# Ledger of designs, part 4: VH-VL binders against f1miw6

Target 1, 251 residues: f1miw6
Amino acid sequence: MPHFAKPLLRNIITRNLFNSIKKKQCLQYLQTLRTLQYDGFTTVYFGETDIPESLVTGEDFSDGYYMPTPTWCVVHAGGSQGWVPWKYRMFLRDELCIKQEDNLFFEFCDVVKKAYGKCAIVVKERRRQDATRPKEGKETEAQAHVPSVVNLTSVTCCPEVAKSYGHKLLTLPSPYNYLNPLDSAWSSLKWFIINNRKEFCLQSVDGVYSYQYILFSDLISKGIERINLSKWRTITTKVRRWENYYLGKLS

## First folded at step 1 (VH-VL)

Design b6 (framework fv_bermekimab)
Fold by ESMFold2-Fast, scan of step 1:
Structure b6 (fold): chain C 251 residues (1-251), chain A 121 residues (1-121), chain B 107 residues (1-107)
Amino acid sequence: as target 1 above (251 residues)
Amino acid sequence: QVQLVESGGGVVQPGRSLRLSCTASGFTFSNYGVHWVRQAPGKGLEWVAAISYDGSYKYYAESVKGRFTISRDNSKNILFLQMDSLRLEDTAVYYCARVDWSGYEYPFDYWGQGTLVTFSS
Amino acid sequence: DIQMTQSPSSVSASVGDRVTITCRASQGISSWLAWYQQKPGKAPKLLIYEASSLQSGVPSRFSGSGSGSDFTLTISSLQPEDFATYYCQQTDSFPLTFGGGTKVEHK
């Protein structure tokens, strides 16, 4: 009887034990990750988070007034060695539906290879979208021969690209997202933004988009820097302890 | 401006039911986890229940498990606490509080004014 | 469950005094601790999160320190509006738990 088990995580375990598919996927994920770690792979958690401009600007939300708020997607990666030495990316959420940046995942794999050697790159499982239009969703010949892809909305993560750099790409099953330390890093970033957003001033830069972007980016950069190596080690140690618990519980 | 307003408290009889509501404004409600925290007259704070930003995770204090149900309606910016089988020990001011539900951090950055639940003698 | 123990239960102080409140967790919680201020008849207000991070709008005379199991809230120079009850809360795991509170009152 593990008296150190958290009630939140215990409830997640209990719920997920009754989903046999996700339980099997989680067990396979944990066993594979632990094997890779013992084989010398550096674990890197790669992901994204959405930051609404309303979180940054502190704008009022009127219940009788509907105003679309632009949302920024921030992409970064980290682990027990801190944030990876790769420049984080920011994208406007609505631009992601019409624009794709080439070679970004190639650059990421190269950077972490040079910094850490072989890595186990962990991404969250994206909820399956309804694939109700098989005929209308027919791919081009080029797309039909594309290697399998793992989901971020901002970056196309390809297992074959990761392998070409000596990496392994792993997917953390959706019900077990709390095993991802990057979520704690994103929470710390958002708390920093809320507490320091008064330094962000869009009104002083009328007509200069690049300056507005730089100010937003500067605030995000400062927030990311606050999640230092010590904080990452604390968060990843906590995740490691729960991984050990889950391996004993699910095996 | 962030605002949380509780309602639904009152004088009840033991064993009866009561439903509390918390209406949120001034922020994107669906981005935040929300909790119920209570305080008995002259006593300290006691956590009661939590619901994640999307409603997929719900958690309860052992003392209320099986009697209380937390829920939310993100389209209306409203949080609920359905309290069944009420006991004298449930006498308290009930506060609605928000948290950034990122898995490992649960500080309450904003609180409502509270709504009192008490029992007739 | 993680038990949070605050000391002292009350402290008598004068304006300008340095006030120190201690909070102890029954197990390690890293830096996952918050401090709240509550005035009579009012809701609690967040002062400090992640043990030492000052919430926006909170005066710099408030500071937090500690990690692991032992934590301290310090008010460097007590002001008239600081007479209140202070609570620590572990933000580490469910069930979320609070300290018993420390009442800062006039001498």
Scores: ipSAE 0.005, ipTM 0.430, lowest interface PAE 13.6, mean pLDDT 78

Design b7 (framework fv_bermekimab)
Fold by ESMFold2-Fast, scan of step 1:
Structure b7 (fold): chain C 251 residues (1-251), chain A 124 residues (1-124), chain B 107 residues (1-107)
Amino acid sequence: as target 1 above (251 residues)
Amino acid sequence: QVQLVESGGGVVQPGRSLRLSCTASGFTFSSYSVHWVRQAPGKGLEWVAAISHDGSNKYYAESVKGRFTISRDNSKNILFLQMDSLRLEDTAVYYCARDFTYDSEGYSYYFDYWGQGTLVTFSS
Amino acid sequence: DIQMTQSPSSVSASVGDRVTITCRASQGISTWLAWYQQKPGKAPKLLIYAASSLESGVPSRFSGSGSGSDFTLTISSLQPEDFATYYCQQANSFPWTFGGGTKVEHK
């Protein structure tokens, strides 16, 4: 085999081991989630998405001519009951390391306990060190780099905090993103933004253009409200189908 | 093996209607946004319509808005384009195309897989 | 709408030639640009996404560069199978728009 060097074989072994580990993690995640659901836990998916202003503007004056392309991080949670009755949060990515609220996850756990009782809170595992597929606003992400933490970059989700409210915190392994209904909700939000961005009014100050925050937040709010209970039930039904598929293939 | 197969094209008279179909296989159709892109004979590519993975969001090019309706049946892995009030300028090969990503890793709207296309043309 | 302007409209080339195609957006689109290859009578194929990322299975002789409003597709050494029409597409803003195409044809 002169075509294969030892480094190549080592890489293949490492890749296969990684994939094997991820399959086991997925099976464990699914078994744990189903056990919690059987025990009366309400499943809530908690997460974030990045919305570059360039997704909203589509205009030259917002694309780095006079200012960097800012990216907004939207934080929310939902499940088969719809969006959690908790006000979603929106943060400028560049300010996350400065303006993170230590009490946010405590407030969230309290709200969902009062609304649903004990919950299985599902978050995505830590950000990947490298990405295979492109991401919008890569330049803005690089400029707004925040040290990676477990689960979310915007909010520290502590298992001990969740437990103090009677909840269980679960980490959904990558690459099984099909098991996260929140990703479908985020897609719907972004589609809504693109279709309705003409509602925005741009302000020019000293030759710099930006969206009015209030109008920007209104568009985001309308997009979130568009993802109603009926849509959430459709999305979670699709996830349940994927869960059943993976349980059958991995066990 | 990802496959997209269009059908339903043909010869039509102006003002009539036609329904195009695209059958998907080899991937989880319900997890992807899908598009219709057309190409007039000897001309370039023109995006026509898009539908989100769950069918909740639909988008149309201004040239077809109000005349074309995009829909999907995720249980049968079929994408549809209902074309009403057809005009001579709608003459084109119509392709269905899959969005590059599920959106879970980022938002891209690149078209990674395309069908073979179905021709829509006009007679007197 | 974002206008995508490609140049040249056509280029006559021989096997082994270096071919360069440019694409200009009427607005800044960061790196949200893709390049497609379309052979006569066939559907387009994705070559490059995010301005510079090579799609799986695409030969390394293809490369993309640029950001903002000016982008380039380069074929370092043209092969017989590369005679085709190439299109750029912006993925920044709805509606998604394509360039007019560049036909790479035999001398």
Scores: ipSAE 0.000, ipTM 0.406, lowest interface PAE 16.6, mean pLDDT 77

Design b8 (framework fv_bermekimab)
Fold by ESMFold2-Fast, scan of step 1:
Structure b8 (fold): chain C 251 residues (1-251), chain A 123 residues (1-123), chain B 107 residues (1-107)
Amino acid sequence: as target 1 above (251 residues)
Amino acid sequence: QVQLVESGGGVVQPGRSLRLSCTASGFTFSYYGVHWVRQAPGKGLEWVAAISYDGSNKYYAESVKGRFTISRDNSKNILFLQMDSLRLEDTAVYYCAKEIGDYYDSPGAFDIWGQGTLVTFSS
Amino acid sequence: DIQMTQSPSSVSASVGDRVTITCRASQSISSWLAWYQQKPGKAPKLLIYAASSLQSGVPSRFSGSGSGSDFTLTISSLQPEDFATYYCQQGNSYPLTFGGGTKVEHK
């Protein structure tokens, strides 16, 4: 007869996963990451976040469950050194099938190689981690062939490409996404947007303030810049503390 | 110094409203869930309400549901409890408390507590 | 709601004694139990979380054990500063619930 709140329920669900196969995956991830750090690899967290237009305009589209909400996808990377010196990217979801074919990951690997040398690039586990077609509705027993390709919504990350630049690509298991400091950076960006959006909205259209893409991109750029080196060091230190906790708990 | 400081308690008339505040310092407030826990004079601890790190989700004890509203301002590091339709049974010292863990892996325990603020009633 | 039952309600002890406090949950809470110490007029202080993890700065004479529905807090050698009321609290399910408390008193 207990009642639950969704975010508090997530904490409880995560606790219940401590004895699952995911803890072994997390332990292996952490051990691999620490070995790479010992070998001189710079840790870089690469990922994306969704910014619905309602967050920018201030309109709440949650009144209708079937109302489509246009959403922007922002892609960037960072770590204890701050944001990487790679220009962040921004796409509407309607454009993601087109932008996916850009060779962004090649460019990214080259940029961070020149900036930091060899890197351990951490990406979050996605629902569709591999490019193999799932055998939907049928239990697969014989061949669970998974290509060594990780596809983000907007960018395809290939371990072989990373390796060609001297990098290592690691996947953080989904129950432990908290070990990715980039999520904290995204929260800071969204709070900046909420607090500064009115200065970038021009007119109300259909009960929603409109914006120019140029002004919107300026808003995003300024929000990203607010997450400075000091902020990144604080967030990364917290992640390191939790990595140590999990290494002790899962080993 | 990591601390939580409550304010806003006092003497109130039944049926009236009161707003409690809890100011956080010494840690990154926006990364933690925070709770209100109360204790009636001479009685045990009773959990009242919770709010997630980003303010998107809230939960309440059945005894205060519909009367109390929890909220937070992460830009100012402040937690609030808006108490409406106050009853004599709400007489207690109200503590704010920080979760020891974060959003994904909280053990459901409170490592930092405020000193408490007393809410009592005039007859 | 998960009901937390503490035993005993009070215990009389002397310095140097081993004190054991038990907490029972009305349903399984896995290992998500915390123990707090509270002195008169003060806020509670976290002693143990996740059933057996000692909070930083808490003396090693305090230990916790148990899983599922039965949990124990042990003070191996009671000190003068340990006379207080102790509470268990489950963190497994909302609403969160506390035990009724155990008062550790001077003989």
Scores: ipSAE 0.000, ipTM 0.402, lowest interface PAE 16.8, mean pLDDT 78

Design b9 (framework fv_bermekimab)
Fold by ESMFold2-Fast, scan of step 1:
Structure b9 (fold): chain C 251 residues (1-251), chain A 125 residues (1-125), chain B 107 residues (1-107)
Amino acid sequence: as target 1 above (251 residues)
Amino acid sequence: QVQLVESGGGVVQPGRSLRLSCTASGFTFSSYGVHWVRQAPGKGLEWVAAISDDGSNKYYAESVKGRFTISRDNSKNILFLQMDSLRLEDTAVYYCARGTPYEYLWGDYEYFDYWGQGTLVTFSS
Amino acid sequence: DIQMTQSPSSVSASVGDRVTITCRASQGISSWLAWYQQKPGKAPKLLIYAASSLQSGVPSRFSGSGSGSDFTLTISSLQPEDFATYYCQQANSFPPTFGGGTKVEHK
């Protein structure tokens, strides 16, 4: 069964886990989050994940050559209360129509304010990304943000916008992404896709995406729905245990 | 205030079974993965088995796989090790140990921050 | 399984000495290494995790260093309560494995 580069991710996390700058940022993040929770803020984790069509079809191009596959970006948020009562978004990564909806984060802040009151909104530290992973190129450690021929755009989360709704926006430092329960929810979604993709048994055909979009949309919706309140409570409990471990070790 | 107390060790005969218990107190037992680690007389430490915080994941050393079964009762804060088909090479002090929460990503092998006092399993003859 | 080799197997030392214990992994384990102290008849106690991080309540005379496959535990000024056996443990790969131990003894 599929295992997504666990040894490589652990080595990257270990290298960065006790870096003094990031460790200090993580401690500040955790202390701020706990203070907000004590003050009545509801914690919600806002983010996105990429679902390449090759994940559904089971095809990959690991012959030292990487062909761009249509990649779908799913945007959602959740926490100990389950998925937020906000309609998740799904769009093609190369599609720029998301820029026409510059009010997405405004809408999100309004929805969670109506549902939960004041929220502590947790997002991952921003990084610039290429549309495709470089296969042969190497990145110099000094360059974290490199220009891409195809610039990917994520939903912009602005602290001032969050504050205007009474929320606080927190950025989780990148080495500590495992403190984000949304990443576990995304892993569950991808596992659901892999285990249920037999319903598709279709190959991508150039210029014929509308039919596959309907099937993709249905599969993703079913996968999101399967991550119920009980699953979210399990995920957030494990993250809370991890947070308590780091608060004890870093403080 | 964190305490782990093992029991159930004793003198057994080869081929028989024995059940070890470890009672936890002073922390939220259901939030931690827990492990069994053994130490043969005059030898070093050997990891034996692990169980995740909710009991859904279980791991065993190759030397005990198929003979030992790890389980837990979160309502009573008790960890168990059922030891079947015991061999002379199973002679050891058995410690229960609390795992640190790296298992969130990687499946319940980690550092051991609190240990019990140990319970001795030995053989007659 | 990853083999953990400790050197030396024993060290004779006096109070106030600097003691250095080494641990070598048979393959790269990044920084996923812990050090434990065990006194006779007692359970092991965690001293250091992630190669260099001190466990809460552990005296600052204990320090860990290294990454990849070679690791060192240093006791900067040995105290009477430090006479014990020390074990390294890797947490990089299943199953977790321990070194054979280093006994720090009088004289």
Scores: ipSAE 0.000, ipTM 0.403, lowest interface PAE 13.8, mean pLDDT 76

Design i1 (framework fv_izeltabart)
Fold by ESMFold2-Fast, scan of step 1:
Structure i1 (fold): chain C 251 residues (1-251), chain A 123 residues (1-123), chain B 111 residues (1-111)
Amino acid sequence: as target 1 above (251 residues)
Amino acid sequence: EVQLVESGGGLVKPGGSLRLSCAASGYTFTSYYMHWVRQAPGKGLEWVGEINPSGGSTNYNEKFKSRFTISLDNSKNTLYLQMGSLRAEDTAVYYCARDYYDSSGYPDAFDIWGQGTTVTVSS
Amino acid sequence: DIVMTQSPDSLAVSLGERATISCKASQSVLYSNKNYMNWYQQKPGQPPKLLIYWASTRESGIPARFSGSGSGTDFTLTISSLEPEDFATYYCQQYYSTPYTFGQGTKLEIK
């Protein structure tokens, strides 16, 4: 059934090795997370989601051509305790790609330390970004905080920054998305937006993008609030079941 | 080649203040965490706190957080420890130490230490 | 806080003999297949010197007679054949969580 009719032994070996590596990474992640939880670390999932304006307005094209819709990146964190008591951030995607907010993760680490004490901060593996070893010299003065590991967020999550606050930064391997409760929270947010967007769309206001932004921001805020402690408990219970399943299967 | 030189120690009366300095040379200062570690006469080592030179973020042993402040001046490659409300129990040799990075980027050991500067708190 | 306890407090050994120093952590210092436990050597009037990190990795320039072993909570520093320059105080340290804590020290003395 595969399109590759002639098997290549090296390709089979490489694929099996890659699958083995990913399974080992997942097992190591789960064992590390359980150890940290046992040692009193609070688990916090930090990440982002993209919300295109077309999801809110329901309009993303014009006759004869497609007009790109601005996309907003929403950054937040949560866990079994609910959303972290930290104000979520919202950025235009192109602005965040151009300009890194270096102090955001510092503020986040301080807030969660004050709220929970030491935390195990879980982020997803980043696909389009490769971590490079920091270079020495005068050029690295501003770039000395460039992480040695890949993080799945448009906000730079530096392991050294997390550590300076007493936290541990963990990277969740990409194939095991069901081990991240934040993905379920984002799905709930998008479902809320789709079902409530008509209440927040103002059709008759032109040249008033800032007013539309206020309404859009209000919709996002209400959607986040709707994902309450009870919903987080349900989501994290489901993740715990997947974790137990994988621990049993991979060990 | 890599060197840390402490200074600023001396005799101070109880309730007094003192600022220690640690001058770094031979490496990129902003690429490594810096620590203060103290040792009372004839006793063991006690961690005081750490700072990340690239961001300025600090973390302290709670015993010292209210009385001691760690800061830095990247233009001078210098680390500071500001000590206030000093007590006889603060009498010790104070070392600055560099935090070694492993291949994952996490600091894991104090690979370079200064010679230490002596603080004596007495009448 | 993680308490690091060394044994013995002092050890008298002859030149050329093997010395073994133990260190116990009040909780596991194992994190993602690495034990965040370090060994340092300190001579009178000198700063500590890093010998071993990650429980068993010898620092560059450290003689092969020094070795570290153990995992989780129980760790050992071994000097296979004592040289005159090895008589010093040895400290273990956990680097698993803040505050980073040291053992009380083991003083190695000539017999």
Scores: ipSAE 0.000, ipTM 0.417, lowest interface PAE 16.8, mean pLDDT 77

Design i2 (framework fv_izeltabart)
Fold by ESMFold2-Fast, scan of step 1:
Structure i2 (fold): chain C 251 residues (1-251), chain A 122 residues (1-122), chain B 111 residues (1-111)
Amino acid sequence: as target 1 above (251 residues)
Amino acid sequence: EVQLVESGGGLVKPGGSLRLSCAASGYTFTDYYMHWVRQAPGKGLEWVGEINPSGGDTNYNEKFKSRFTISLDNSKNTLYLQMGSLRAEDTAVYYCARGEYDFWSGYPFDYWGQGTTVTVSS
Amino acid sequence: DIVMTQSPDSLAVSLGERATISCKASQSVDYSNKNYMNWYQQKPGQPPKLLIYAASTRESGIPARFSGSGSGTDFTLTISSLEPEDFATYYCQQSYEYPLTFGQGTKLEIK
């Protein structure tokens, strides 16, 4: 049927346009990042990850839509120097993190300036269906441009705030998120949680919420600590090799 | 055709030094990482280290870092392994290998040289 | 270091039969849903030859009887119907973390 063939062709065209735009944005991102690094900026990857309580307790929520599991948002940053000397934050998705703590980014910028001097702060482009799909209508290369700044759910990352501390805020295009070493750190954290959750006996919330939070945060803290300086250097070296490959192939 | 040709192997006394060469042809030398991998007689494969021809940056297996140095001559598309303080345990076939560096490739060694034999014996 | 452990150390199989070789990593070799794990074939007196990269993708020119599977820490190389030229030593290799490490090898022998 021709009716079924037409939607597939549109999807292919849409995908190809999206990929070409993102490839160009990735090259621009890498060129900017290298320029900042050569100018003495310390690269810091700032981001968040979601940890559902079911990951910690081991509960199966595949058909439990009537009893949703609480999800915790963990915010941290790191790079070739290891985790930044800033206390990581943890928020409930349906409470604290949706309020967007604006003052937190000021504190973060101040801490990394005192620790490293001027920084290139890298944040990931947030995945949004409407942002990743080309807008219906006439699109040019300029028109399909994605925002250079992306706010985290829990933290508003204002480029003017970063600039006031001497920093630069960069956005990594979504298809190239594997160029963010922080994603490897998050994967290691989640692997640690799965393999160590039984030691915390975190099977029920029973109404002692603060105690549950303390046990949960202890497990997460231990997982973060396992991602030491040596591991960060290994991850960032691998990302650097890939960046060099892309700069050679995309330019 | 992509071709890697090793040379410089031979018989060396313990404590001696030897420099291996790997001549690359058939591709853009600076587009790929270059690796040294060794194999002792009847044993498995052991990674020695790598170098990026584009930037000159190196990574080593810590076991070899103090005794072995990897270098390049981009004008000759040639990779070198300088080996010092050689021991009987360093007796092996030494291969140079080209490293693919695409995220979806898993960074495999897609081309290998024929190997050059190093024998450390008094 | 990530330790790669293969099993069995040797395997005797008849022509036309299926051969399965396992490889276990001491820690996950997954990064952003990509497994940094490769398989090589080596015949006596020859250099290794790339068979499978990224756990499951067959290198160009490699026969369809070779397949790779697995993720995280547990990986398998399968040869669906052994041909005479398949009797060789097979190595798995991780490229996730330095130092790059190989399994000890599995020797495939005629039964």
Scores: ipSAE 0.000, ipTM 0.464, lowest interface PAE 13.2, mean pLDDT 79

Design i3 (framework fv_izeltabart)
Fold by ESMFold2-Fast, scan of step 1:
Structure i3 (fold): chain C 251 residues (1-251), chain A 122 residues (1-122), chain B 111 residues (1-111)
Amino acid sequence: as target 1 above (251 residues)
Amino acid sequence: EVQLVESGGGLVKPGGSLRLSCAASGFTFSSYWMHWVRQAPGKGLEWVGEINPSGGSTNYNEKFKSRFTISLDNSKNTLYLQMGSLRAEDTAVYYCARSEDYYGSGSYLDYWGQGTTVTVSS
Amino acid sequence: DIVMTQSPDSLAVSLGERATISCKASQSVLYDNENYMNWYQQKPGQPPKLLIYWASTRESGIPARFSGSGSGTDFTLTISSLEPEDFATYYCQQYDSTPLTFGQGTKLEIK
């Protein structure tokens, strides 16, 4: 056996241990979610996605100069009953550090309480941020004692706030993408944008360029509306099949 | 030694049916997802679907879900693809492949069979 | 569905030269610091062979001249010094979500 395989085997062992921990987290998540559903909680998935303006305009010059375009963060929630009756939000990524103190979570919890009663609010586990990652053990321990108040980059989701409205806030463990219906919804939104963005164009009128386009917000709104109740039922049915599979496999 | 051996390919008429088999040996069947992937002559690879021998869970490319069914027989370590309502565009080499069970789903396809040819023509 | 787009469709390279193949995903395949992306090699009349998984992890038995790089939506397969046996078609593939999707392929041809 060549010794070239030794570093690769250590990487595989590390990944397998990580996978074992994540499988336990997934089982705990699913058991908690299922218990809440049996207790009458409505499951609502709350999340965000990034839409660069270049996805909307289609302005990429393959033979010319390229400049990064502004990126919008879209925040919404949905489930088996469709999109929640809460106005989705859009934030410029460049402005999110300024708006970090804005917390719309109180309003969100109130709206879904009035619409559905008590909810199990599911937020995807946020990926590690390299710029804020602790390098010292003391910082890691200090961070472990901080209440989990931030689940999205755009909106602070506080478990205590959710609880005050009778809700439960759950974190969907990574990397179980098949358990998150919002990823499918976001893909459908981006597909809609790509296939309908041709209405954003610069056209010549009387030898002078004129702008012929619909509002960016209108295009996004139309895309969100395209993900109707029927689509959400399809998406959540697939998620339910994966949930049943993992419960049977991991328990 | 991991082996995947496909069989059952042949010439069928449009609207016909055919069942492909993939005999697996040399590994623990329940620890892996099993896949069907096809390739039309001179074209690229197209994923058909997957099944987990441990739980029987399946995922399909929606394009095939109404006409194709993936099943298995754990006692024989054999994977099946039942194809119905066949069309000329289903003409392809059909491969079975194995992937590690990563969090209860398929991942990278580490071993492939030699493939079996299905030709749909009059 | 995640669309995988490779470039170029074909590439003519001389023996001993470096070959670089690109793959772009229509949406990010990065999740929990892992890229759900693979590379395969296929020779005429043979099944595909796994080269790289997790975007940059080389499969056991694959020569060191093969390397994968990239993250999120943009990925590259590099062959540092082409050998005669490397002339084949190369495919990228994502496994972030179903359906699993492949790129259209890049054919490496001798120059």
Scores: ipSAE 0.000, ipTM 0.400, lowest interface PAE 13.9, mean pLDDT 78

